# Ledger of designs, part 4: VH-VL binders against q8eqq3

Target 1, 246 residues: q8eqq3
Amino acid sequence: MKIHIMIAEDERLAREELMYLLQQENDIILCPSAENGDQLLNLYQEYNPNVIFLDIHMPGINGIEVAKKIRNEFEDKDIIIIFTTAYESYGVQAFEIQATDYLLKPFSEERFKIAMNRIRKTLSTKKVRKPKVDKLVVNLDEKMMVIDPNQIGFAAREGRTVKIHFISNEVIETKMNLKELEEKLSGFPFYRPHRSYLVNMDCIKEITPWFNGAYNLVIKDLAESTIPVSRTAAKGLFDALQGVHH

## First folded at step 1 (VH-VL)

Design O10 (framework fv_ozuriftamab)
Fold by ESMFold2-Fast, scan of step 1:
Structure O10 (fold): chain C 246 residues (1-246), chain A 119 residues (1-119), chain B 106 residues (1-106)
Amino acid sequence: as target 1 above (246 residues)
Amino acid sequence: EVQLVQSGAEVKKPGESLRISCKGSGYSFTSYWMHWVRQAPGQGLEWMGGIDPSDSYTGYNQKFKGRVTISADKSISTAYLQWSSLKASDTAMYYCARTGEYYYGLDVWGQGTLVTVSS
Amino acid sequence: AIQLTQSPSSLSASVGDRVTITCSATSSVSYMHWYLQKPGQSPQLLIYLGSNRASGVPDRFSGSGSGTDFTLKISRVEAEDVGVYYCMQYLQTPWTFGQGTKVEIK
């Protein structure tokens, strides 16, 4: 298992130091790095990282504001956040935002390894607690729906909600986020081709190349919908579809 | 093997221009910053600045900014240090050094280029 | 700029002696790198991030310290250890070196 990691850091030398440290690890995939908060939020949606190393002081929206947006607007409690900062005074805010750790600049190898160990422990713990179900129960405002996952073509994030698209063309809207939905669908052949989409691999009809290693895919019986596949997700999707294992 | 090879010694008059070079080999040139470090006769080490060869982004010690230009040509794995008008006070040994494997530690050094500026 | 002051400026040691060099910064730095310049040679990295030895550096070399005070120790100096030792900080630009400590072997 590879850990997808993204960096947001506006100081070039600090960004490159962190990239250098991360590139020494054998179990990570480094996503494109961001130089500001807006760029990070766009890349976060595109690349589906497991971990963000997030500079507190950046032009525009700062790292604390970015983390709040991820936790509150994107409802993503599962992303691991490691703050980077030149100042010790930010430790309390990092804790309150549910950050896993923070690193003081300049980065020491010892503190970096401690942070990496915490990341790996957190990911290991999340994985063993993933539920296995035959049916999906989704909370709606007035009721709960019991859903057969085999009838789902795909789910897409639209604004603050997620829409689940059935192969029957029925659509339902839920406040559950895509990561939570993916976790509940553990044991079914679902894949994240893009931060904003979750697809049923059994329902994929066509995959066509786009630009720079990205793809588009079409779901059977939902031909009006074209779903993007990010560069980061493409290899994993093809591996999963072809049943490639060690 | 990883090595940095610098151009040969130079003897110049005040007011002359000069460019010295540092060629990297045995590693991915664009993956590591290249720095210039100066040592005046009988003096200690002084950091002048560095460059990211992947996009030519530079950082300078303000003492040298405007007095020298740091550049790199990634197609031939070579970094440069250039003066438009030399002064006698530029007499020094000039080293290039890579930051690489050790957290901005200067882990590989060139052999040095001696620059002598006198009338 | 952060100024680094080394002590002593020079010393003479006999083979087998313990050598201690200190480096004091005008403001707190998290880590210190140490370099050795042997006579007629380019500097070489000895210690990075305060206490880690660079590849190929003998275990007789060690670094320690925090805040503003850092130390380089050679437990049993060898004849080949003659040269000038420099500390360096990279916490803020410009990167600065200490003035150097000259080590001579008797």
Scores: ipSAE 0.006, ipTM 0.401, lowest interface PAE 15.9, mean pLDDT 81

Design O11 (framework fv_ozuriftamab)
Fold by ESMFold2-Fast, scan of step 1:
Structure O11 (fold): chain C 246 residues (1-246), chain A 121 residues (1-121), chain B 106 residues (1-106)
Amino acid sequence: as target 1 above (246 residues)
Amino acid sequence: EVQLVQSGAEVKKPGESLRISCKGSGYSFTNYWMHWVRQAPGQGLEWMGGIYPGDSDTGYNQKFKGRVTISADKSISTAYLQWSSLKASDTAMYYCARPYYDSSGYTLDYWGQGTLVTVSS
Amino acid sequence: AIQLTQSPSSLSASVGDRVTITCSATSSVSYMHWYLQKPGQSPQLLIYLGSNRASGVPDRFSGSGSGTDFTLKISRVEAEDVGVYYCMQALQTPYTFGQGTKVEIK
């Protein structure tokens, strides 16, 4: 999992110093940087970063107003904001707008490493979805079935219906599509390895390389079923399975 | 619209001096690095160095340091690459290029059309 | 200085073929940029920061890789894709380019 980071900083040398520090990390992707708040908002919308390093003092719309716009108008509570500032007084405002940290200029490697650790810890926490409800209710034409999501190994689209495969080897068929099922299971550790599959990550037993960057996986107790993992889904799956960064 | 327009082709003898130019337009010239990249006949691209026109800060590839001078004139939004004494090995196409942002670690997004310099006896 | 080596040095492809070009760095870089130089033209940016397409670049172009090994792919090459492709690192000075990969269309 690579962390996508964006910088907004109007002072060239401070921007370059921060880029240099970030480029020493092996788990980040550095998005194009902004020199003012308006540029940042445009790039933020285009690149959808995980983290913004945001200078408080910029011409035009300042960093605090940018952060408020992201939190309130764009309704993005998940993006991580790290303020950069030459002034110690802004720590309180950073707290009020739910910034993860702030860095004083000139940047020290020690403070930068602490901020990076906080970023990784925050992102690892946000990866884990908490179950919204304990049970899944599906309509099966003649009846509604109340399902324990932990008993689901995977679901697969077959023709115009979706078959839900339990680790017990029981199979049920529903007219609910995979997107609807995924939405209902959003609080549980399910992943889309392929357009036609939804898998319970807690039940994955083996992942085997296939060809051209693709993989196959098998679910515990459902070894006769081989589930494809597309190239585009593979990286996200491995990142999700390997857990928390400190 | 960002445009980089370079001076015309040059034919010179070894030992002669030369200055070629790159004029930027459609952006704030003083707020972006301008880089020079050379390409010898039939060869690949080689970064020579760059200048930040706002403060005239320069960086050079050590291979070219002392052999060429990079400068800029803010009043006419023009960067220069200059030789005091040309050698036959200076025969190449020379490009100027500007990054999207002024930063180490980023792209050369906008390129001039190139200036062919031929040095022969 | 980080040296970049591309493979292959040249290739011939037919319209519709998949083209793969690799770039290896002598030390780890965070990202790789890719440029195309068409015959008689200046280089143009194709891919930046590893996998992002530059404005106007068709989605048949993609970049991938990490550490020291990076790849540029063209899923269905078109006649207009003829030229020399270069990888570039700008993580540290001196900025360096690969030696280039010449792509010809038959």
Scores: ipSAE 0.000, ipTM 0.405, lowest interface PAE 15.9, mean pLDDT 81

Design O12 (framework fv_ozuriftamab)
Fold by ESMFold2-Fast, scan of step 1:
Parts: C-alpha cells; structure tokens; sequence
Structure O12 (fold): chain C 246 residues (1-246), chain A 121 residues (1-121), chain B 106 residues (1-106)
C-alpha cells in the first residue's frame, strides 16, 4: 500500500524542497536520501524502492547513467524514475530511458502533484504483490500451517470458520476470520467481493452479471464454485482489475 | 509555545560595532533555520541572510555579505547579527524569523518583535 | 535576483469588500508566501507555498497562482485586516520580498 521513494540530489536546497513535498503525501515512505550517484546505487540495492527522484547533475556518475545502470545491469524495468533538472532539454533523454516524468528546478507544487499522480497511476497498472517467497502462516487447531498465498484461489466464511480454497482443489479450514486473513494478505492482490468471500484477483477466470447490479465470478481451476460480487463491491473490483481510478 | 525574543533598541554612532540577538524558545532550536530581515524606515522588507544553528552554515544576501556576520549559539538557543563598523544607512528595524520546516529556507512562520537600530552622529 | 512587484501599491476598501493583491516575479518561482504586517507589529505569515493557510488564519484569505504570477485574495475584508501585505519567494537565493501593498479600511 505504501510507496517507497528514494531521492538523489546533490543540491541541498533542492533536496530539502523535494523532501518537504514528499512528506506531505500520506501514502509514502521515504528511504534514506543520496547526495550522489554511487550512494544512490548502494541505497537502491539495500532498500529496493518503488520510485526514485533522480538529479541529472551529480558528482561522479550522473543521473542518466544511474538510471541506465538500474534499467540494464539490475534488470529493473519496473522501477519508476522521475528526473530532476535545471535544464528543459533533458526531457528527451528522460523519455529515451523510460522515465515516468521529469521535474524542472525550481519545483512547483502543481508539477509535483502531476508527477505523483503519474507515479500512482503507473503503480496501479502493475501487479504489485509481496515477493513470491513470502508465506502466509495460518493457525489450525494445535498447529500452524505455512502456505504460499499465490496458491490460494479464494477463501469463504462458513459459519464460525473460514475455508481457504487452493487452486490445487485442496481446502483447509481455520478459525481466523476473513478480516484477519485479508490483513495478513494485504501485500497480495486479494479483494473482498462479498462479506463472506476473499478472492485472489490473479485467479479470476470470468465475471458474469446477475440481477440488481450484482455479479458472479469463477476462479481458474475451481469452476465448481461461483462467488458472489455484491452491488457495492462491483465497481471497486472492476477498477482494481482494469487499473482504472477516477 | 514558540517565541522569538530579540534584544532591545540600540542607538549608535557611525563606526561603532554592534551585536543584536534573537532567542528562540518553545521548540528545538537546532531543528529550524533562523533568518534576519531588515526594514528601513518607511520601506519594505529585505532579506539579509540566514543560519542553520545545527551546523553553523550561513547564507547571505550579497548586498550584506562582508558587512554583517550572522552566528548562533545553540547552547543558549540564540542567533546573532553583528556589525564591525556601523553606517548611517544601517538605521532600520531588524527582525529575526524562523523557517517552518527543518532544513528549509521557507516560509517564515514565527517572527521576533524587532530590534530598532538607529545610527546617527 | 528575482524581483517581486506587487499591484496595487495601496488600496482603500470597505468592510465586506473583496480585496485582490497580485505579485509578479521577473522569473518563474515554485512558491509564493504572503505576510501581513499590521501597524506597529512584526510581519505574520498568512499563506505559504502558494495556497496553504497558516495556522489561525481565517478562511477568507486565499492564495493562488504559479510561474510568475501569484494572487492573494480576501473574500470579505474586515477592520483587523489593515496593514501592509508582502509576497515572498524562497525558491531562489537571495530570498526576496515584494515592495508591499498597503490596505486601508474606510
């Protein structure tokens, strides 16, 4: 949910101004800032940010070369890059290395907000999830089970328990409620289409209209189960699946 | 409660030295920049310079660089503006003002009450 | 250095009038701050970073603008609004103020 942002900026005033602007946003976490390209590359490997604000003119390795190294040597095509520069002509170079935006110094709040909107839009179109190695730990009576969230098709409340349905067709039953499960899976693409269901959006096969603005959905490899989508949850589900936000 | 309290009015002759002060209270003194702003009689505001009390780093308006010295003593939460040799043209009201964000030079969210400096023969 | 020019240099308004003050910069700036200096008092912050009201400032005060042209508006002026209004840019060194706009209430 939180966006991890790192900045590299050798000019003190510009760095402080950018930090101030970023601190006004409620959905971000600021990583340690860099004052040059070498420091940025070291911090980048340690903190794995979603976004970097990158000054083009820094001592040593410049921002364009830093961006090329991240794209090519670290093979990170998903990192969002926003260049900062005093020179208008760098817009073309920013485009060539697939930067999401660039900001001219001095920074304006309006241009910064446009850049932030582009960042959020770009992130919303990506399949943002916890690393594949992350596991879910579920309490089952006298033992804990370690499960791979990517193998979950959906979970459904049944009376006082929740049944977790795997795409393998295996089912486990837990006394953990759906809210607890949703919180533990917050880094994975799960959605609440109905008060009694939690679905893995990566596993949705089809959605068909029902009556009164409701829908039914079917999970891949679990075609025996039809899952209701409430009227109130429908728009949010379609927005999440299509990456469209108003 | 944040307060900036400045030293009292001064009457000096050309060529004399002077140091005026601005004491901050109610906040972490080293977390905010302190600036000096001049206002000549009947005139507008003019930025003279500022200091980071944590590092001692200063910035000056070129018009005043070499004519005044800005300093701070963080042990007593006090910033200073000093002249080695006053001129009649230094007659003015002098304000200290705090920036509103750590490490930022803008905006000035709290101001001292002002120190009137009169330089005449 | 960035020069800030305010318009008008002075104005007289009646209680309840809308007051508009403009500040024009010789080069583009990211932000504009606005201060009010009441007679015999220190300046006080009204608006910072273009459009944000400072703590305790009534909502009749608003700021807008970008680039080189910025505006301070008082939707319904009150007697206590008498004073000199200053714009200030902090984006470029040296920090600079406008020459001031004197507001008098009839």
Amino acid sequence: as target 1 above (246 residues)
Amino acid sequence: EVQLVQSGAEVKKPGESLRISCKGSGYTFTGYYMHWVRQAPGQGLEWMGGINPNSGGTGYNQKFKGRVTISADKSISTAYLQWSSLKASDTAMYYCARDSVWGSYEPFDYWGQGTLVTVSS
Amino acid sequence: AIQLTQSPSSLSASVGDRVTITCSATSSVSYMHWYLQKPGQSPQLLIYLGSNRASGVPDRFSGSGSGTDFTLKISRVEAEDVGVYYCMQGTHWPLTFGQGTKVEIK
Scores: ipSAE 0.000, ipTM 0.392, lowest interface PAE 17.9, mean pLDDT 80

Design O2 (framework fv_ozuriftamab)
Fold by ESMFold2-Fast, scan of step 1:
Structure O2 (fold): chain C 246 residues (1-246), chain A 119 residues (1-119), chain B 106 residues (1-106)
Amino acid sequence: as target 1 above (246 residues)
Amino acid sequence: EVQLVQSGAEVKKPGESLRISCKGSGYSFTSYWMHWVRQAPGQGLEWMGGIYPGDSDTGYNQKFKGRVTISADKSISTAYLQWSSLKASDTAMYYCARLEYYGSGFDYWGQGTLVTVSS
Amino acid sequence: AIQLTQSPSSLSASVGDRVTITCSATSSVSYMHWYLQKPGQSPQLLIYDASNRASGVPDRFSGSGSGTDFTLKISRVEAEDVGVYYCMQALQTPYTFGQGTKVEIK
C-alpha cells in the first residue's frame, strides 16, 4: 500500500526538507504541496490524501483552523493530521483536534521516524481511504506542476538538471534527479535504459540495434525522440517489456 | 560557464556594518538556491544559511539568525550577506555556494571574500 | 543537529598510496557529500549522494556508505590531491560538515 501524503508549509526550506525526508520512504506518494491554508483545503478536497503534514503558522488561515475545518465542517475523522511547528505550546490543541503527532522544527530524523511509525500503525487499524488521483508533483521555480505520468515520454539529465519530455513535445525542467523521479514513478512502467535517461515503456515505438551490443529507442512522441540503451540495460529492458521481472 | 564571483576583501572595525556580494552567471539565477558558508581562520566549514532568489525565501542556521541578513537582487543576479554590527569573531573567509535543491551538494562555489574585523 | 566526525584528522601519504577517510554521523543520513579544499582555494564538490562523482572528478575517487557510516577512498593518490577533505550531511538543517581531514603528500 502506498500512503498518499500532502504537505502544507509556508517556508520553502522546511517544505523541501520534509519532502526529502518523505521521499526516502518506500511506501509513500506525495500529493501537491500547499503554501497556505486555503490552498491546502482546496487540494485536500481534490486529492483526498491519507495524511496531511500541516504547518501551524501560515499566512491567512492557520493550521489549527485548517484542521478544525477538516474535522468539523468536512466531518473527516479518518484523515491523519501531523502538525509541524516551531513552538512547543500546541499539544493541547493537537489533542483536541485528534492529531496523530506533531513535529518540532527543525525536524529530527528520529522524531520523523516515530511520526511515520505512528502513521503506519494508525492506517493498519483504520479502513483504507483511496486517494482520488495518481499524479506526479514536481516543484518548479514559482509553482508546483501536477503531472499525469502517462503523458511523459521520457526524462533526460542535462548537466545537473533533469528535463521531463511529454509526448506532446512539451518540456519542463526539474530540480529532481533521475533516481528521485524514478522512485516517484515506481507505480508506472518507467525504465532506466541509460544512466542519463528514464523512459516510459508504454511510449516506446521502436527499438533499433546499434553497434557494440547497444540499442536506440524511438519514442511515440511528435518528434520521434531517440534514446540510447546501454549494453548493461538492454537485457533488463527486453525482459521488462515481455513481462519477465528479475 | 557557471561562475560565482564574490566581492573583494574587507577590513572593518567592531560595530561597523558590512554587506558582501556574490554574483551568479552562466545559469538561471532564480532556479537555484544560493547559500553562504564561512570558514574562520584555521577552522573548518560552517553553514550559515541560504536564499532561493526566485521567491526570496530564506533559511538560516540558528547560530546566525538575527546576526546576519541574506538577500538577493534578481535583476543583477546577485546574492548578499549583511551584518548590522560586526564583531571580531566574524573574522573569516565567506563563501557563496550554489544548491540545486534541498538535499543536493553545493556544486559551484565562489572564490571567497575575506572579512577581517579588528580594532 | 547532526554532528559529523571524520577519521583520521590528518594523514601523510606517498604518491600512489590508497587513502581512506571515514565520516560518522550521530544520526542516520541519506544525503552525504564530500568536498575537497586545496590550499588557498575554495572547496569543490567531489562526491555527492554518498557514491556519485561530481563533474570532472577523476575515477580514482570513490564514495560509499549508508546510515551513519560513510567512506571516501582515493585509489592512487596524486600530488594534486593535497588538501582538506570535508563530509557534509544535507538530510536536515542546519547542514553540518565534518571537522575535516588534512591530506599531505610526502
Scores: ipSAE 0.000, ipTM 0.487, lowest interface PAE 12.9, mean pLDDT 84

Design O3 (framework fv_ozuriftamab)
Fold by ESMFold2-Fast, scan of step 1:
Structure O3 (fold): chain C 246 residues (1-246), chain A 121 residues (1-121), chain B 106 residues (1-106)
Amino acid sequence: as target 1 above (246 residues)
Amino acid sequence: EVQLVQSGAEVKKPGESLRISCKGSGYTFTGYYMHWVRQAPGQGLEWMGGINPNSGGTGYNQKFKGRVTISADKSISTAYLQWSSLKASDTAMYYCARQYSYGDYYYMDVWGQGTLVTVSS
Amino acid sequence: AIQLTQSPSSLSASVGDRVTITCSATSSVSYMHWYLQKPGQSPQLLIYLGSNRASGVPDRFSGSGSGTDFTLKISRVEAEDVGVYYCMQALQTPYTFGQGTKVEIK
């Protein structure tokens, strides 16, 4: 339920900035922070966090070497690693160490939110528990409908309402906005490929390139609907579909 | 296992043409720039140029531009370095090396074994 | 072009000695990379992006520095560390290497 996060950062102000951003989240528990790699390895073993925000440039053992020790010596492939750095050099090596993302200093709220979204999606797919079948309750005109989220292909904003499209080709209309629907469907493999769409990743059939790094996607059994994938959402979608961080 | 395997040693006369090769294996060839680095006898390392194997786009050290041609055949994961007319001053060990990219920062992570080119009359 | 100058050009060390090699750039670079060329072998990556050890590189090797001045250190040199060490910048083309530092072990 709660995400245990640990920070390794030797610069006090950068560490405090990251702590402030994390403390604004409602599903986070902050573990004690480390100021160097050796301290992080000790605290990691003691607290068993789900996520580490790891500064590359620390005195002594650097963040890359810390990540290598966690992956190789401790054989921990499940911990989520987010690198932090003052330089743009770490995006690609994050995949070499099976890191989920990286953040540039000074931290932007926009990039931080993207990283947090990736963390939550990764943890949702790693969720081991087999709960009672979760249902979605949606208010319709004069009634409430109880929905199996696995039957949803996608949802789209149309005017002032959101339409939920089922793989059965049934469509229902709700006054719930797309953000509320996404929050209620947390724990299910849904993705926002575009501001006006929410898709069930298990139901994606095809993805085809468009202009300027954008894509179009088609849902299984709903081939008459073409759903746009924005340039900014494309990388996250492919990462989520390929499970490269799992 | 990522490997770069280069063609064998060559002995040539001035004025002759030559093409040497570098074959990549164990990785997606089109995902990485390939570079050529020269080392004259008893001298240090000198960057000659590189190629994007996916697009065929090349960049050269001005010292070598027009004197050599860098190319690649992605269907067989092979990069080439070619001279139309060799000079005695081209005598050197030639290495291919794969570029790794971390954001906008680059370095060579894997190197071939080298091809010795000797040009003498 | 960014010219890299290494110091010293050569050195002789005994097993267990601390070895320090410096690399000076004519203009600021973000990161320096270091390569080792053992006798009769191709260059191999030793340090990348300033301070990161390449796979299989022992922890006695470390890199540091910023701006125009960078340093490679070997805390306790071993016999197998013999060879020529090169710094490299790839911030801008042409990519350039230092002239090399020859390390000989007594």
Scores: ipSAE 0.000, ipTM 0.380, lowest interface PAE 21.8, mean pLDDT 81

Design O4 (framework fv_ozuriftamab)
Fold by ESMFold2-Fast, scan of step 1:
Structure O4 (fold): chain C 246 residues (1-246), chain A 119 residues (1-119), chain B 106 residues (1-106)
Amino acid sequence: as target 1 above (246 residues)
Amino acid sequence: EVQLVQSGAEVKKPGESLRISCKGSGYSFTSYWMHWVRQAPGQGLEWMGGIDPSDSYTGYNQKFKGRVTISADKSISTAYLQWSSLKASDTAMYYCARDEGYSYGFDYWGQGTLVTVSS
Amino acid sequence: AIQLTQSPSSLSASVGDRVTITCSATSSVSYMHWYLQKPGQSPQLLIYLGSNRASGVPDRFSGSGSGTDFTLKISRVEAEDVGVYYCMQGTHWPYTFGQGTKVEIK
């Protein structure tokens, strides 16, 4: 399971520091970030994250008010909230909102790791949030197709389009890019072994070594297609397949 | 076919404002970040910043923050780089380049816009 | 910010020579990308995410490395490979490029 994380932070440097720290984790998917509370509420509804890092002091609706709307108006008790603040005086309000943790600015790597551990422990004991993706809707040339993600073997980028390859050997073409497709499939065991590929991990049959620490994948029932795995993506793939980070 | 087409060369005086553009075609404009990269005469490449056109979220290199504004108009698939007051030190080639996510590599680049600022 | 230092800053090679360019980061990065800028042209992507060749890039180009040290190799350089090579890290903001390595053929 990948952890979907969203940031709301109006200070660019603090936002960039959180992104920097989060990008170093191998089990994280970053959602688009918000610069204010209203933007966060909109993106929260669109992306349905597991975790929000939420700045208390933002223009307009502040982080405490955002958290209260999520808990009370949206009735979301399962989302994990981590407050970020320059001030220590918010501990009582964080408790009332049922926040999992808070981080003081400037962020230390050590304190960030403690917060990440709390997130992972909370997710291991809590009811797991399910994304709204049980079917995938894809726009084709002047038509839409409703797809069962479990029937997808892999998707590959070719020029300006992406081709989705089904285990049936059917192929469809869409103008949706791989990042967008990956986000829509976030509830399913898909992995990016390569910039130009997205693979269904449940459909991997064989992994063979290739050049310079890279690998090739063979998908069940799609043996004529060889999918590359970059050296940097290989460890994450092996960890995911063996359950080390999920 | 993916193309990034930039606006033409500009010759300006210090203190003047300027906006240059980068138009994407052949792909879903809002599904990719657009970045601006600067190259001063005889120098290397320098990342200025980028924008996610889907929500206009921007990231800047601190060196350029407050000196330039990056924006995008998704209705016409065009990204912009703007100066309110040019300096002679802004003389450079400016490239736009697209990126699928948080750095999957800049796979397509515009042809470049040469900006010359002199009195 | 993460500084990238390329070595060498310039080199002259004969057709068929092996060319090696290194890129060292001041702190660990997950990925390194490599670009080629031919004279008078825009940069073009050669290698992304450490070791993957971009579309249309010949097999003689390869990338390797991890952590702070990354390498670009050209197994048998050709005349068309003239230009300036740049490494780039995009794991950490701000994104940074190396200073460039100029490759000339003679």
Scores: ipSAE 0.000, ipTM 0.409, lowest interface PAE 17.7, mean pLDDT 81

Design O5 (framework fv_ozuriftamab)
Fold by ESMFold2-Fast, scan of step 1:
Structure O5 (fold): chain C 246 residues (1-246), chain A 121 residues (1-121), chain B 106 residues (1-106)
Amino acid sequence: as target 1 above (246 residues)
Amino acid sequence: EVQLVQSGAEVKKPGESLRISCKGSGYSFTSYWMHWVRQAPGQGLEWMGGIYPGDSDTGYNQKFKGRVTISADKSISTAYLQWSSLKASDTAMYYCARGYYEILTGYFDYWGQGTLVTVSS
Amino acid sequence: AIQLTQSPSSLSASVGDRVTITCSATSSISYMHWYLQKPGQSPQLLIYLGSNRASGVPDRFSGSGSGTDFTLKISRVEAEDVGVYYCMQALQTPYTFGQGTKVEIK
């Protein structure tokens, strides 16, 4: 629904003009903008946008080189690239990189609208690319990790820390509490079966009755872990799994 | 031109209700978070919470959760901060600020002019 | 919650001096943002994502750092730079600010 767009533009006025035009659209979210190619590549990896508006002429690594890195080294064919340039000579290069369009500076509102239409049409025919604004950032003792919530099987509180268990069987430990984690994952199908657990409902394999209306559940590919379902959470869990709750 | 315009100064007594506003213009109101930042007299900046007007998703600083309500009206591009019962400790300058993403960046690129709220007997 | 501590709490500089302000976080963060509040004005964004200058911010301002320690530098302070500087993290809620560094020009 929302199109995540990133800009790389070294000239302040051109960057602000493009931001202003993009801000007039009601179906987009602006990612942080970059002022050079190296910064763009870092932000691109962090945010995984749907669309990049990419200035060809920037200090250091230029926009063509940036686009080639994205297409070839990162093997990303799904991201939409719109070049911005003061010169008309780049059509052949843009085609070779599989760019969706390009805009001449100074930006025409008419031409900008045509580019936006092409972006929307392209997105409607391509597989959905999930921006990394939907990623979860977890503070570990010595580093930060950016994770894909869809790869989480469950998270469990142990003392002062929370352990996040991936379906790959990798486990990471964070100082983030379960409430904070649940809030950051609110757009994903996570459920609190117990005050000390948060589970990915898409990954539940088995649910077995315990006693007094409580249950135990098992996550796909994490069968050695048995997760408790409290009496008070049980009905909500079954409702959510069957689509009655929402 | 992006602009955030806040409502005027308020003088209230403890126990009274209050709602202050922040109107955004020059951008897609539903595409950015709107945050509220408080500054008590002679003190620093304190984040209170924010709202994403596109879906009314909210985040609160736990210190203020339940004590204030943050809301927005998409039809007039206006965000609100509301108290049901003011306290003398609510005396402060209140700023609205436009925010990017909350997870990694969340920086506030445009700020309103501020609304001074004075709560005294 | 991530707490941010700024150093120094205040400083006095002469026009043309180099000014350095540091901000320490209790947990590792990816990016620090910096704001300036001039006397009687709203805060304004100076630096975002660690090192990027906001629109209209002169190149004498720069940001650097990683992990828990971040720095804001003014290479050649001007009279208009007087005010209180704040660092901010938005890695997780609650978003937090440093306590501020007051910069005065003598």
Scores: ipSAE 0.000, ipTM 0.387, lowest interface PAE 19.9, mean pLDDT 82

